# Designs tried in a protein design chat: VHH binders against F-box associated domain-containing protein sdz-33 (sdz-33). Part 9

Target 1, 300 residues: F-box associated domain-containing protein sdz-33 (sdz-33), of Caenorhabditis elegans (q9u232)
Amino acid sequence: MATVPFPILCLPDFVLQKSLKLMGVVEHLCLSILSKNIKQLIATLKGYPKCFSFKFVPFTSLTVVGERFKHFSFRFDIDESSQNANLRSYTDEGTYITLTVPGFTVKHWIEHVAYVLCRNNSIKLVLWEPNIDEVYEIVKDMRTVEVVIVSSEIQSCHLLKLFPSLRYLGVYKAPISAQILTYNLLHLEVKTKVTLNDILISNCSNFSISGNDVSDKELNFFMRSWIKGSNPRLTKFYIRNSLRVRDPYLETVLFQNIDYIETHKKIYWRTFEISRPDGTKADVMWDPLYNSYFNMTVQH
Short names: E, the ipSAE of ESMFold2; O, the ipSAE of OpenDDE; V2, 0.75 times the mean of E and O plus 0.25 times the DockQ between their complexes.

## First folded at step 1 (VHH)

Design u6 (framework vhh_7ubx_2)
Fold by ESMFold2-Fast, scan of step 1:
Structure u6 (fold): chain B 300 residues (1-300), chain A 120 residues (1-120)
Amino acid sequence: as target 1 above (300 residues)
Amino acid sequence: QVQLVESGGGLVQPGGSLRLSCAASGFTFSEYDMTWVRQAPGKGPEWIATIYTGGSTMRDDSTKGRFTISRDNAKNTLYLQMTSLKPEDTALYYCAAGWDELYEGSYDYRGPGTQVTVSS
């Protein structure tokens, strides 16, 4: 008796569908738990451009990016006896709403949100320190396309066996194996230590590294190796250096024994072109003042 | 040169208050979402609060009633007002620009931090 029925539930399906198209993710989630018909109707809309990110930290959370630096976060503050999930929006002042569904577990919430909001049933996982086998049991019926590891206790190589649809992998605090490096990933992002040899054996298309100690001599060796045919699947190579390094890369060292052309020059960045004997070109760009990044993009 | 510099930390007794500041330079401050994060020795980073462009905020439940995040775009400065401090709040507090809440510990820029110690 405490709940007042929503008048919108009395609308014809056509009118209801038009009304739903004007609502946001919070409203869609709130309405999706009220009836099976509304749940199915909302699932047909699937207007969200990103797959959802499921975080397995001390609490379970789900995040949707609506704008570049703004996002909606859905957190599961759920034990086995609790049926409540807290929703938060980037537009509020830390205010949340609680959704209650009798009998729901963490697995039910994740399946429900994936069904309602995920286009192509694709999900992204963020792993802090959960038992990876427990996480797998929750998400095994969904298409996991991206995983980020932020715990040093998780072995990244185990993920390839559990998630064969994996195309994007982030390794922030866990050791990276040769098996991961040589796998055909679309994107590999690493924030742990990597060696020149790790870079050379990588078989991903887009390789992003942050917090590195890679020298201009090592980058020169990598570029010369690429010119000779190493990293054949590479389309983009990005390094974000620590702002505390402060030793600028030397152009004469970076391009030692490399034939290059400078295409653009500005105070905060310079762009150079290098080529393979077969005519394949790559654009190389870095910050010459603060050595904050190095970027290499392959053209065809 | 991108730089974030925190200040305002120190030793405070339980129940006390502190106001932390983060001075930003070298980037367009008003176009970045700004975040406060803390880290105790031997522990991982703990997100506290984010303030978005336009002034909207998100805060962690454990500190929500005691901590307030704010920004001054004219001064390129981020603030954290802390009240009713507890020994458990003892940590290095740092600010970050472009914090990615999907991947806690991911950011575009970060300061060195300011130490807050709550003890008698």
Scores: ipSAE 0.000, ipTM 0.230, lowest interface PAE 10.9, mean pLDDT 73

Design u7 (framework vhh_7ubx_2)
Fold by ESMFold2-Fast, scan of step 1:
Structure u7 (fold): chain B 300 residues (1-300), chain A 120 residues (1-120)
Amino acid sequence: as target 1 above (300 residues)
Amino acid sequence: QVQLVESGGGLVQPGGSLRLSCAASGFTFSNYWMTWVRQAPGKGPEWIATITDSGSTMRDDSTKGRFTISRDNAKNTLYLQMTSLKPEDTALYYCAKSDYLEELFGYDYRGPGTQVTVSS
């Protein structure tokens, strides 16, 4: 366990606040367990990042990620018979301190860590081998979940029911369900292969794709479909390519049977404009040096 | 169809060494991060190490210096070299296919596992 001097609990409040500001995360976690008054005092400190996300591995590890590359890495030692858990808090050097509280489960620790370290009402969940129901039971009363990233296959109906405030969804597993694709998300990020049909049925406002091989012919078909009225909610379509993996984007293929114009909107990149019959316009551009991205942004 | 097949586990004495292998098929191996995970008797799954598509590695601090993750893209095979084995290393070891993007550190498929038992 961390060395936490018990006599600090006997200090006057103003001296206690000064002492707490000089302590680290392990000391804050330990002291907040011992006293409700200290827990509330720690909550008033401005030393921790305002924006936090929770990264879960299969209920044995938790990473809390904040601004300015602040990372707090925790691991749980679970007694399978009682489900009681000890918390290991890791330092930047890779050493750790073990915290033990009789009767604390993984849920109790995550609630406590969230209270001490998470200052925002809205959180991001990043799930590695997710048990979405277990994560939901932990976070449902603590914070509003607006951002979810999953690395495994998900039951889309269940996910959307559990997180009705969801605005941003990241999906790393294919195939992606039609229910997710057709849902009116603000942002859908896909880090696995998508088909042309997946793109065409998507109903999100901002669609970001990475780690796939959408062809120039498929992009041409998508753009022609957009001109005819597909994807009415779309404001941005973005593809991030692995660096130096794909062949250069070809203007002649991308704009086959499309009336387009070149604009000089940017100094170092060529930009192009396509239009719907109703006058709605979109800007199209890509990275000509590394072909690291393709971007289509709907005007207004 | 994604398949991961682990091998190389067995019974070994404390202080011994084992090399685990994971044969991958059904996906472009070189484009994915690969991870080793273990589950000890009576405990939940524990992350051991991840290797990125570029060959960069990340390891759990409790096994750092004793375990080395590596890959051979020409053979579609992932390896875990284990040295100075301890009784607490007794577990079922899984190979896992992961997202190739650094911010995730997750996996989207796991093999059936290979049993490692460290006993004298």
Scores: ipSAE 0.013, ipTM 0.214, lowest interface PAE 8.5, mean pLDDT 74

Design u8 (framework vhh_7ubx_2; at its last look DockQ between E and O 0.02; V2 from the best seeds 0.00; counts 0 for: pae O 13.4 > 2, unsure alone 61.1 < 65, grease 25.7 > 24.2, placed apart)
Fold by OpenDDE, look of step 2:
Structure u8 (fold): chain B 300 residues (1-300), chain A 122 residues (1-122)
Amino acid sequence: as target 1 above (300 residues)
Amino acid sequence: QVQLVESGGGLVQPGGSLRLSCAASGFTFGDYAMTWVRQAPGKGPEWIATIYSGGSTMRDDSTKGRFTISRDNAKNTLYLQMTSLKPEDTALYYCATDEYFGWEDSGYFDYRGPGTQVTVSS
């Protein structure tokens, strides 16, 4: 009788499931390599968060970020001669465990980690380099709902086609295209220069811009346009990381020719309410203390 | 001394409703924006909604339509009406003053209560 090298593999599923629930991520990854059954069982476990973020530093590291503050960091040790890769799982203490599987490439590990940890969950993809095509080959069978790209090279149409389930897009260090702006994203975050026209043509529900010095006059125009019916899908628009000194004449510029109600006034921030003729209301907040120069939230 | 005391939490079944209250004291309640935040075990704080002194509200999209924030300035009380509760709503719910959260759930608050536990389970 061939001695099963791993007795745990012989446990009934219900016992195995209980045991698996007591194990950590590394153990799950290891056991999943050893047994297809275990791999499937782990995939059915409810203990993993619904959202995962894959951060790709191209083919050198993988960071899986679960729901809020739960990070699993992996790096790959690649044998250049064979293209085999070892997986290093890092601990919070900065130590790491190395997993070695003969014949496993980086791609194999990514697929395995994705299967074990993400299963059918939504994926956030963070790209630091523009090798999106290579990454896509790895994640094409996954449900990518969020992409953050830190690259000067973005093909908007290509990107949107690659990820049909995309809801959230972060664009860093690249010019924003009209295709992206006009797309019906749930959330668009842009850390590059945007114009008033860009804001006006945006079709996302949530629009966040940073590193921009949008003038009060421009914001005034935007708000007036909104009152007239622009950006009908807009739920939230806010500007971050814009240091502004409190303007005692805020109403004279920002709200010029706009009917508004001041709803809150503090030393460092103020909130206002504006309304469309159809009765739709929006809250407008100016608050440099919160690192938010301008924040507009449409009430639904 | 500023005090915030949350109440109304408990165990509810999925699909159920719950109304949370926050009793405020030690400050002019009506002058402050008030916020509900929740935190599940192992997770960071999640912003739910803010209501300003004038009655305007900001709300997180994830709970929008199910949760309603309101206030009674005469009673110095903040409310959160929760409907169609889900297991994912299980968390400790906090009341906070002048708290503002951005999209990434980063924000600022001055004061926060000890919280009331909401557990949604079948």
Scores: ipSAE 0.000, ipTM 0.186, lowest interface PAE 13.4, mean pLDDT 80
Fold by ESMFold2, look of step 2:
Structure u8 (fold): chain B 300 residues (1-300), chain A 122 residues (1-122)
Amino acid sequence: as target 1 above (300 residues)
Amino acid sequence: QVQLVESGGGLVQPGGSLRLSCAASGFTFGDYAMTWVRQAPGKGPEWIATIYSGGSTMRDDSTKGRFTISRDNAKNTLYLQMTSLKPEDTALYYCATDEYFGWEDSGYFDYRGPGTQVTVSS
């Protein structure tokens, strides 16, 4: 259903552009399905920021997020016999509107929304125990750059072949595989068990682990290995949501046999610098209080 | 530092009502989308509803009309009003958000509470 009064469709392009800059995401989508001319005008609107992110949860929802728009999530309403899909959006009052285009499937909506509201065809997928081939058929004409998988197993080689533009990967349930670890991702996030060996063989630039505890001895071994040249692509390594208890002997264990410089010391957090022989430096941050975390950032 | 604590669960009869609360601290609550998720024993997490910082909501259709998400940004509190409860609603209910990467809809958020048990039994 279109929520914009029909007279706006009769305006000259210049006046219409001025009016469109005052409208939000839902109004833009409503107008974009009424006329190919209006669709094109919205898609090319100058001086209007496009959305940052475009998140797709297959067969469930579509989220558009930007600085100048409210965050909007849409739920698919799919007719199983025809595979036609409507988009449902809830208003601030808790009621909803339904956007309908005859013959539109989930795939048509993804392409339409990306064209109208986003700067590129890049998408983020959030997958729950997926049929990965079925998902691929819907998004194969899009550039999939980010995937989060919640699945008991992952066909790693298949996943990476289907999504060759992948830069960001989150693995939330399945054991992490060597195929994924050695792939040159910009960002890898893991919320399952990660061993020291997994860290050492990884080729990602940013490696985040959550809910894991890597011991101080293992972190020491990792840092000594990094000083000797391991993980050559690594830029950032994080441990998040750690419940480590303060240890007054942290420096003795963590930096054993490591030359370091303490660069900052406060009651709640401390920072250190370590170096490779080639002059590459890394900052190491350690919060010695409750719910501590580890953060290593390579300066180069 | 970031903390989410759920309350308001318990044992109810079919057709009953509960109001769940999630008290948040350690971050700027009003700037984040907040989500309710449930997990039955032996099953994966199941999304229920999300409320955005501006107050807009998204809900699963299977709970439409029975579950209502709301927030009070002044009190840093998220709510889930549940009515017409069924035995199938028995689960651990928890609130969640993510700080930096926008991964909150996966059901495996970086910041989540320990949950509150809801048991619907005749």
Scores: ipSAE 0.006, ipTM 0.216, lowest interface PAE 10.4, mean pLDDT 75
Fold by ESMFold2-Fast, scan of step 1:
Structure u8 (fold): chain B 300 residues (1-300), chain A 122 residues (1-122)
Amino acid sequence: as target 1 above (300 residues)
Amino acid sequence: QVQLVESGGGLVQPGGSLRLSCAASGFTFGDYAMTWVRQAPGKGPEWIATIYSGGSTMRDDSTKGRFTISRDNAKNTLYLQMTSLKPEDTALYYCATDEYFGWEDSGYFDYRGPGTQVTVSS
């Protein structure tokens, strides 16, 4: 569809609603621009995925993603002199339709797309050294920000102050601060260097680490600390070592001075159980051939 | 767990060529759109190209005709073929998924790799 069909604006409301249900995302975005009534009708239909995510990288692109990996990709053509922006809506095949509205900026487009397509009140932000204050101004009144991925250094106090509802945080290229580590996150995913001390002070429920080289001795110390009451919110601790070939973790080192039992033994993993004095149990599992991962899951 | 690792960067003279590679793991590579992005010293990130799961591509006008994005789904690898390189192409080059894996289900998120440095000077 290259143009907007004039006759649809003249249809009775009951026929218009039926017609809208037969149209796709690009048609809905086009028609919602032309009519406030159509925009409201499309918003009430909500035939789109219930969970939506907005990706701002570096602030000229937007991805709206729903259940089962269905996605809608948008790019912006910005006029530097006026800051007016045209929206390109892309298909899986790489074809696109350009949408133009006089006076629309990137902010206007994001607000429009969010209103038309978003059912869920949650936003995911992906930050590649953008102006975080500018991104915040766009999203602060639209949706709750629960997921942030940081691929650059951002002041931890500033991030947490702007997004107090943050539940999931990914830190992929920045040093991790004690303030982030001690914050009550549901999930913290780290692809940058962390120390044993960083692990011990963490207050997240699910801690996933990759690209780190963690020793038997360090994991033993962590497990012994956990048994004594460290990391009280922890439900899952996961490490993926980046080394292709590695000496196997030694059971005698991993469980030194720990009372444990082996629950399962298979070629690609072994599973053990450890316990706190209060009866809380955790399952420990790792790859015995290559030490490619270590997993610890606290039982409910 | 999703991982992206770039390689193939280096020092080249103006007019030279390089092919960058991005090795992907931890997800069904062929089902996702993949993107190349660069960041020059002291500047913000700049989008270069995207290749969709169906194989169609999109490139920034400033590099169109000089850079070609491609993929090999059997090898879980993304490529960027760069020709007629200029000093202004000097940057750290990243690959990234152009899609979100669904944070509520698997806990996986959009990723970018650590990057590979391209320096164009005489």
Scores: ipSAE 0.012, ipTM 0.401, lowest interface PAE 8.4, mean pLDDT 73
ESMFold2 (binder alone), look of step 2: mean pLDDT 75; pTM 0.746

## First folded at step 4 (VHH)

Design c1 (framework vhh_etentamig_d1)
Fold by ESMFold2-Fast, scan of step 4:
Structure c1 (fold): chain B 300 residues (1-300), chain A 123 residues (1-123)
Amino acid sequence: as target 1 above (300 residues)
Amino acid sequence: EVQLLESGGGLVQPGGSLRLSCAASGFTFSSYAMSWVRQAPGKGPEWVSGISGSGGSTYYADSVKGRFTISRDNSKNTLYLQMNSLRAEDTAVYYCAKGSRYVTYTSGYFDYRGQGTLVTVSS
């Protein structure tokens, strides 16, 4: 723990404000523990980057992102017998200071850091283990969970029941279920295998798929289905194929039985337009040499 | 071991034609996109043309479009570049490349190239 000057709490308010403005994040976190008045004062200080995101990786780390991508990076040292946690605050050079408060758990530290450095009520969870119930007990009373990245087996119905405000879901290591696909997500990112039928039943606005090998014939079928009214909430569709240095998609196959127009003719940047009978248009582009990606963006 | 051997370069008058060849070995030729890349004296490499593994898709730099034709013979493991209406600015060492590359701000991907063949367009 950094040395905290106890006598600072006895300074007149105008001197105290000037002194606090000369201190760094670790000093502010330390002082905010000692006094409710100082905690409130520090939370109102100008000069701290505005918090835009709050990321929790259960039991290991906490990241707060502010203005101009300024990062406040923290790690937890947990005593398994007591569940008491110490917080490491990192500098840009990779050095750190350990903050210790008797009785503080991971939950106490998340609440404290969020109050002092970040006032948004949204949190991003990154789940390495199938420990969703333990994580839920930590975050349920603190922050609205809007973003979840799953890298372990978790049951879809249980996940959605615990986090009904979920807007973004990343599925990196688990089979994708119809319940997830049909849920009204703003963004669904999948790194597991998906079928054409999975794509067609999806109800998310922004759909990103990686690690799949999707053919130009399958993409043609998808685009023809979209023209006929499938995926009505879709605003962006992106696929990154798992195989590189293979035959690129054939324009004649991709747009078979589709009325389309090329809007840009640059070799590094070719864009094609397709449209629905109702006048809704979408821009299509893909990697013309490696077939590494396919992108479709619905115009508004 | 990937090997690429370019041939067919030489001295040609402006307006003339040349056909370059690239003999490939050490990999499944039909499974890979191939490219031609050139480097003029004192300049960096410039992607010229690309062709898919099947030969069904071809791509050209704006500077050569309509004048050059890329093709391949997968039965012979050979890549070709037919160059017509040659100009002084086409003078360069031409390289055969496994994979593809095109002029872009953000990316170029380039697996391998051979020793090259010199093309000189001069009067």
Scores: ipSAE 0.000, ipTM 0.147, lowest interface PAE 17.5, mean pLDDT 74

Design c2 (framework vhh_etentamig_d1)
Fold by ESMFold2-Fast, scan of step 4:
Structure c2 (fold): chain B 300 residues (1-300), chain A 122 residues (1-122)
Amino acid sequence: as target 1 above (300 residues)
Amino acid sequence: EVQLLESGGGLVQPGGSLRLSCAASGFTFSNYAMSWVRQAPGKGPEWVSGISYSGGSTYYADSVKGRFTISRDNSKNTLYLQMNSLRAEDTAVYYCAKTRYTVYSKGYFDYRGQGTLVTVSS
């Protein structure tokens, strides 16, 4: 049964605020179900990242991602007859406590957790299974702005129809489709195979690619295409290559048939500037030691 | 195995000139930025100059700007440092360094050669 670690409600406001700031997410959740005043106060503290992942098989569970790469895992104990759910919250010792609120379903718990922990009442979904209709029924009254696809079976067109407020999309295990690439996203992060043509048709503002081996010739072609007007919404393009060590990209190959200048904006990284005929400029930099990344940021 | 062999050091009078050479082997020379680093007697190492993979960009410490010129010949796998208007404070062992950074900081060098001694005295 859910209990409080100590009688916090009797403390003066200054001491109460200090105590709440020293507590973790589990303690905040425990206290938030015991007092309406404490629930409101916890909701005003420094918020947590808007990251929730949902699994339905074999057990309905959620994970909240905190700062400093911490994550907190919760599992639901669902009464099959009533659909009432208790939230199982795990401690650092590997034990768990059960949080019970009469009449709460999985949906009520997710709304409560989002209100108490997440800034701006918006959620980030990490989709582990292809059952996105079931996820939608739980979160349809909330604002879903971020989705990460970890399942290879999720269909792009269905996802975009269910979540029209989507601004940030991560594709980690599914093949990337033209529907996702051409959609007007603020940020697209891809960890699956991406071709040069996929990059050129993308319509997102910030494009991050990981786990791909992109050559200096391909990057040269992309930069020349950008100079000619491709990717008009692009503000940042980032690649993290799959290779850890190799001969560095050749400056002469990267900038072949490109008018460029070297700038000294960074003390330990070479920075270069390329321009469109209209005066739009972009900063280019890459890891010269391992070719581990390439970065291009559009100015003005 | 990476090998760097410096040559061209010697005794020279103040105001004189020397040209240092570094013969590189064991890696694809044309793909790496290169640097010259010196160490004066009783002092720590000081970065002197750096050059990009292609030779298109060169960088110099404030103490040597306008007097030293770094260059490379990728067809010969050789790095050069032309030193003009030499001063007593230029006396040091000069090392060729394999690096991928254009600005010197401690720890950014993969390998150093044996060095070549430059003594500037009258």
Scores: ipSAE 0.000, ipTM 0.118, lowest interface PAE 20.2, mean pLDDT 75

Design c3 (framework vhh_enristomig)
Fold by ESMFold2-Fast, scan of step 4:
Structure c3 (fold): chain B 300 residues (1-300), chain A 119 residues (1-119)
Amino acid sequence: as target 1 above (300 residues)
Amino acid sequence: EVQLLESGGGEVQPGGSLRLSCAASGFTFSYYAISWYRQAPGKQREWVSTITSGGSTNYAESVKGRFTISRDNAKNTLYLQMSSLRAEDTAVYYCAARYTYVSKGYDYWGQGTLVTVKP
């Protein structure tokens, strides 16, 4: 049977806008490729994904992240012998639909999806393989790259040169370099091994660590160094521990030769205050039941 | 420095064979689809053959069955084996590379190598 034209395209803008608000992301993408007016109207809707991430290999995918951590993931079906990349979108029923536009490459789809759904001007990149030059060719004329997650070995100076607006860096499966540690990042998240020396030379504002065995003595040394003026840009230092992996945090070891006060003692957290000679204060907090985290936050 | 350097051109008699090479440097060769193009005197540049990053091949109808495209990712080299050559195959042959997942035209072009089929 013949395909019926989409009746929604014949509605006045006011009625069309109300109808579009009742539709999902997949329907919006389908309609956005049919006309410039529909594309622009969908792009003005609030409550849609504000940012997106582009993951390279083992398959090329695009994830858009909405408010309250809602997300939508798309995969690319790439015909290496043609110009077409088809966008595959999954439904709530676990099926998928395929969007095809003659001449659309992966780059065209990223530009289209970003324009229609993402109101944020930033892209999050997940680099699985050391293919930074190839990734740069896709994104260079698009949105600002502020967030990168590295899951493979990448040359640090080259990464920083290609993405000068980088604010957040996640290092998940790659060794960490002195160049990354000393760079003026807003947030550095590391899931690979870090040493006390790595912590001490870091120049990021927010430093998050997972999967590391940082001892109470090392944390004491770090805190005493901070009191003496180390890590001048630091606003937050956070360690996430696996449940029951470490011995309990010991107050007497952590605060050896440090003047401190306990400000809160609850079932799931203890909070302490330490100070620099200049009056700058920091809150030190951990979970005494499971020792699942250690947190140090510098007060304003 | 990114470059593609063609070689192997020359004069050959009708019905003869010739093998062209294209050496790539300065980029991750294995991620690119690489094509051969040619430009005959007084004619527009035309596509001859493509090999994708995965090894799939395509040929222009005029060369199908006579030419074979291949690649060696370890050597960063593209090849074109030409057989049963005709006077109409006389042209400057260029290799061109484009990123497999981006198609806005070719990212890199070589300087070309001349093939003359001399009757």
Scores: ipSAE 0.000, ipTM 0.152, lowest interface PAE 15.5, mean pLDDT 76

Design c4 (framework vhh_enristomig)
Fold by ESMFold2-Fast, scan of step 4:
Structure c4 (fold): chain B 300 residues (1-300), chain A 118 residues (1-118)
Amino acid sequence: as target 1 above (300 residues)
Amino acid sequence: EVQLLESGGGEVQPGGSLRLSCAASGFTFEYYAISWYRQAPGKQREWVSTISSGGRTNYAESVKGRFTISRDNAKNTLYLQMSSLRAEDTAVYYCAAPKYSGWYYDYWGQGTLVTVKP
């Protein structure tokens, strides 16, 4: 008794391409290791995301985000003596498939997955307490567009020099530095203490802060400064999970010496409009029911 | 005195589920983002999930889609619903709250052990 499986590698290219379109992500990764022709064919298929995330220590893992909330999670099994790595793909049932290529390190796998699934070299890093130089050696040939630093302190100048393509930065536990604040990021998310001076010197386009104690008097000063031309790159400024409780008289304090209009753009939110002398307008909104303490969006 | 007390850990089979609880006292629970962390044998503590005072959630990529964090402000309690458990989820799970005197570190509970047996 012998069963011979259909020899997929012996199919004409047009039949092979049709067969590949019916397969999943894990099968595509497995087959892409078998030949250069198959790797190139898989790389031309549609439906894979432009970016993926790499989490470094204590669990070295790779997450590819697909359509409609589909996530493909891979864990690295690293031989500490050689630094050779096997890639494990997990199912919802808790079973996994191990992909092995002689001589492959974490870096080789990241480059392979980026080529096959994303067709680009953009990557998001989630960092715990890593040696940033060690992480850099793994991803230096990738374009790092987003970094989230969860629990470690940051060497701000070093981080920005190593990752010049950085557009998105999250800092969750470490104190924020002036170097980070003044850098021209697209999005900065801070979950640690931020002062009025920090807000005023910030040069990011979208600034999100949470777990903070910024007062209505300080926000008033910020808005008056913005009207005078501060924060020229700012498009959005959002404060959530404020440590302060907003009272019913916050409008008077918040808009003291500011010419404003209440617009009622949202039913359950108080919505206001402020303007610069040049005609640039911004919407200011909050909903204390959801602890959305302050939301400012610049109109363009 | 800030106190965090975790419970709900135990032994489960791969693919199983557990619900962890963290009872908090000594601070104004409802105003703070509260987190779950875990420490696997031989490794440093890693972040698992955070829930804001307003109910917004964030997850480590390794648990996203499998774990759900929630809170009950009336009971000063934090929850972690864990589903589709894997051997790699074996760890002591800790509840963590930010110190109101500083932003660099968190108050920690004693932890609750979760063991996923093959």
Scores: ipSAE 0.000, ipTM 0.101, lowest interface PAE 19.4, mean pLDDT 74

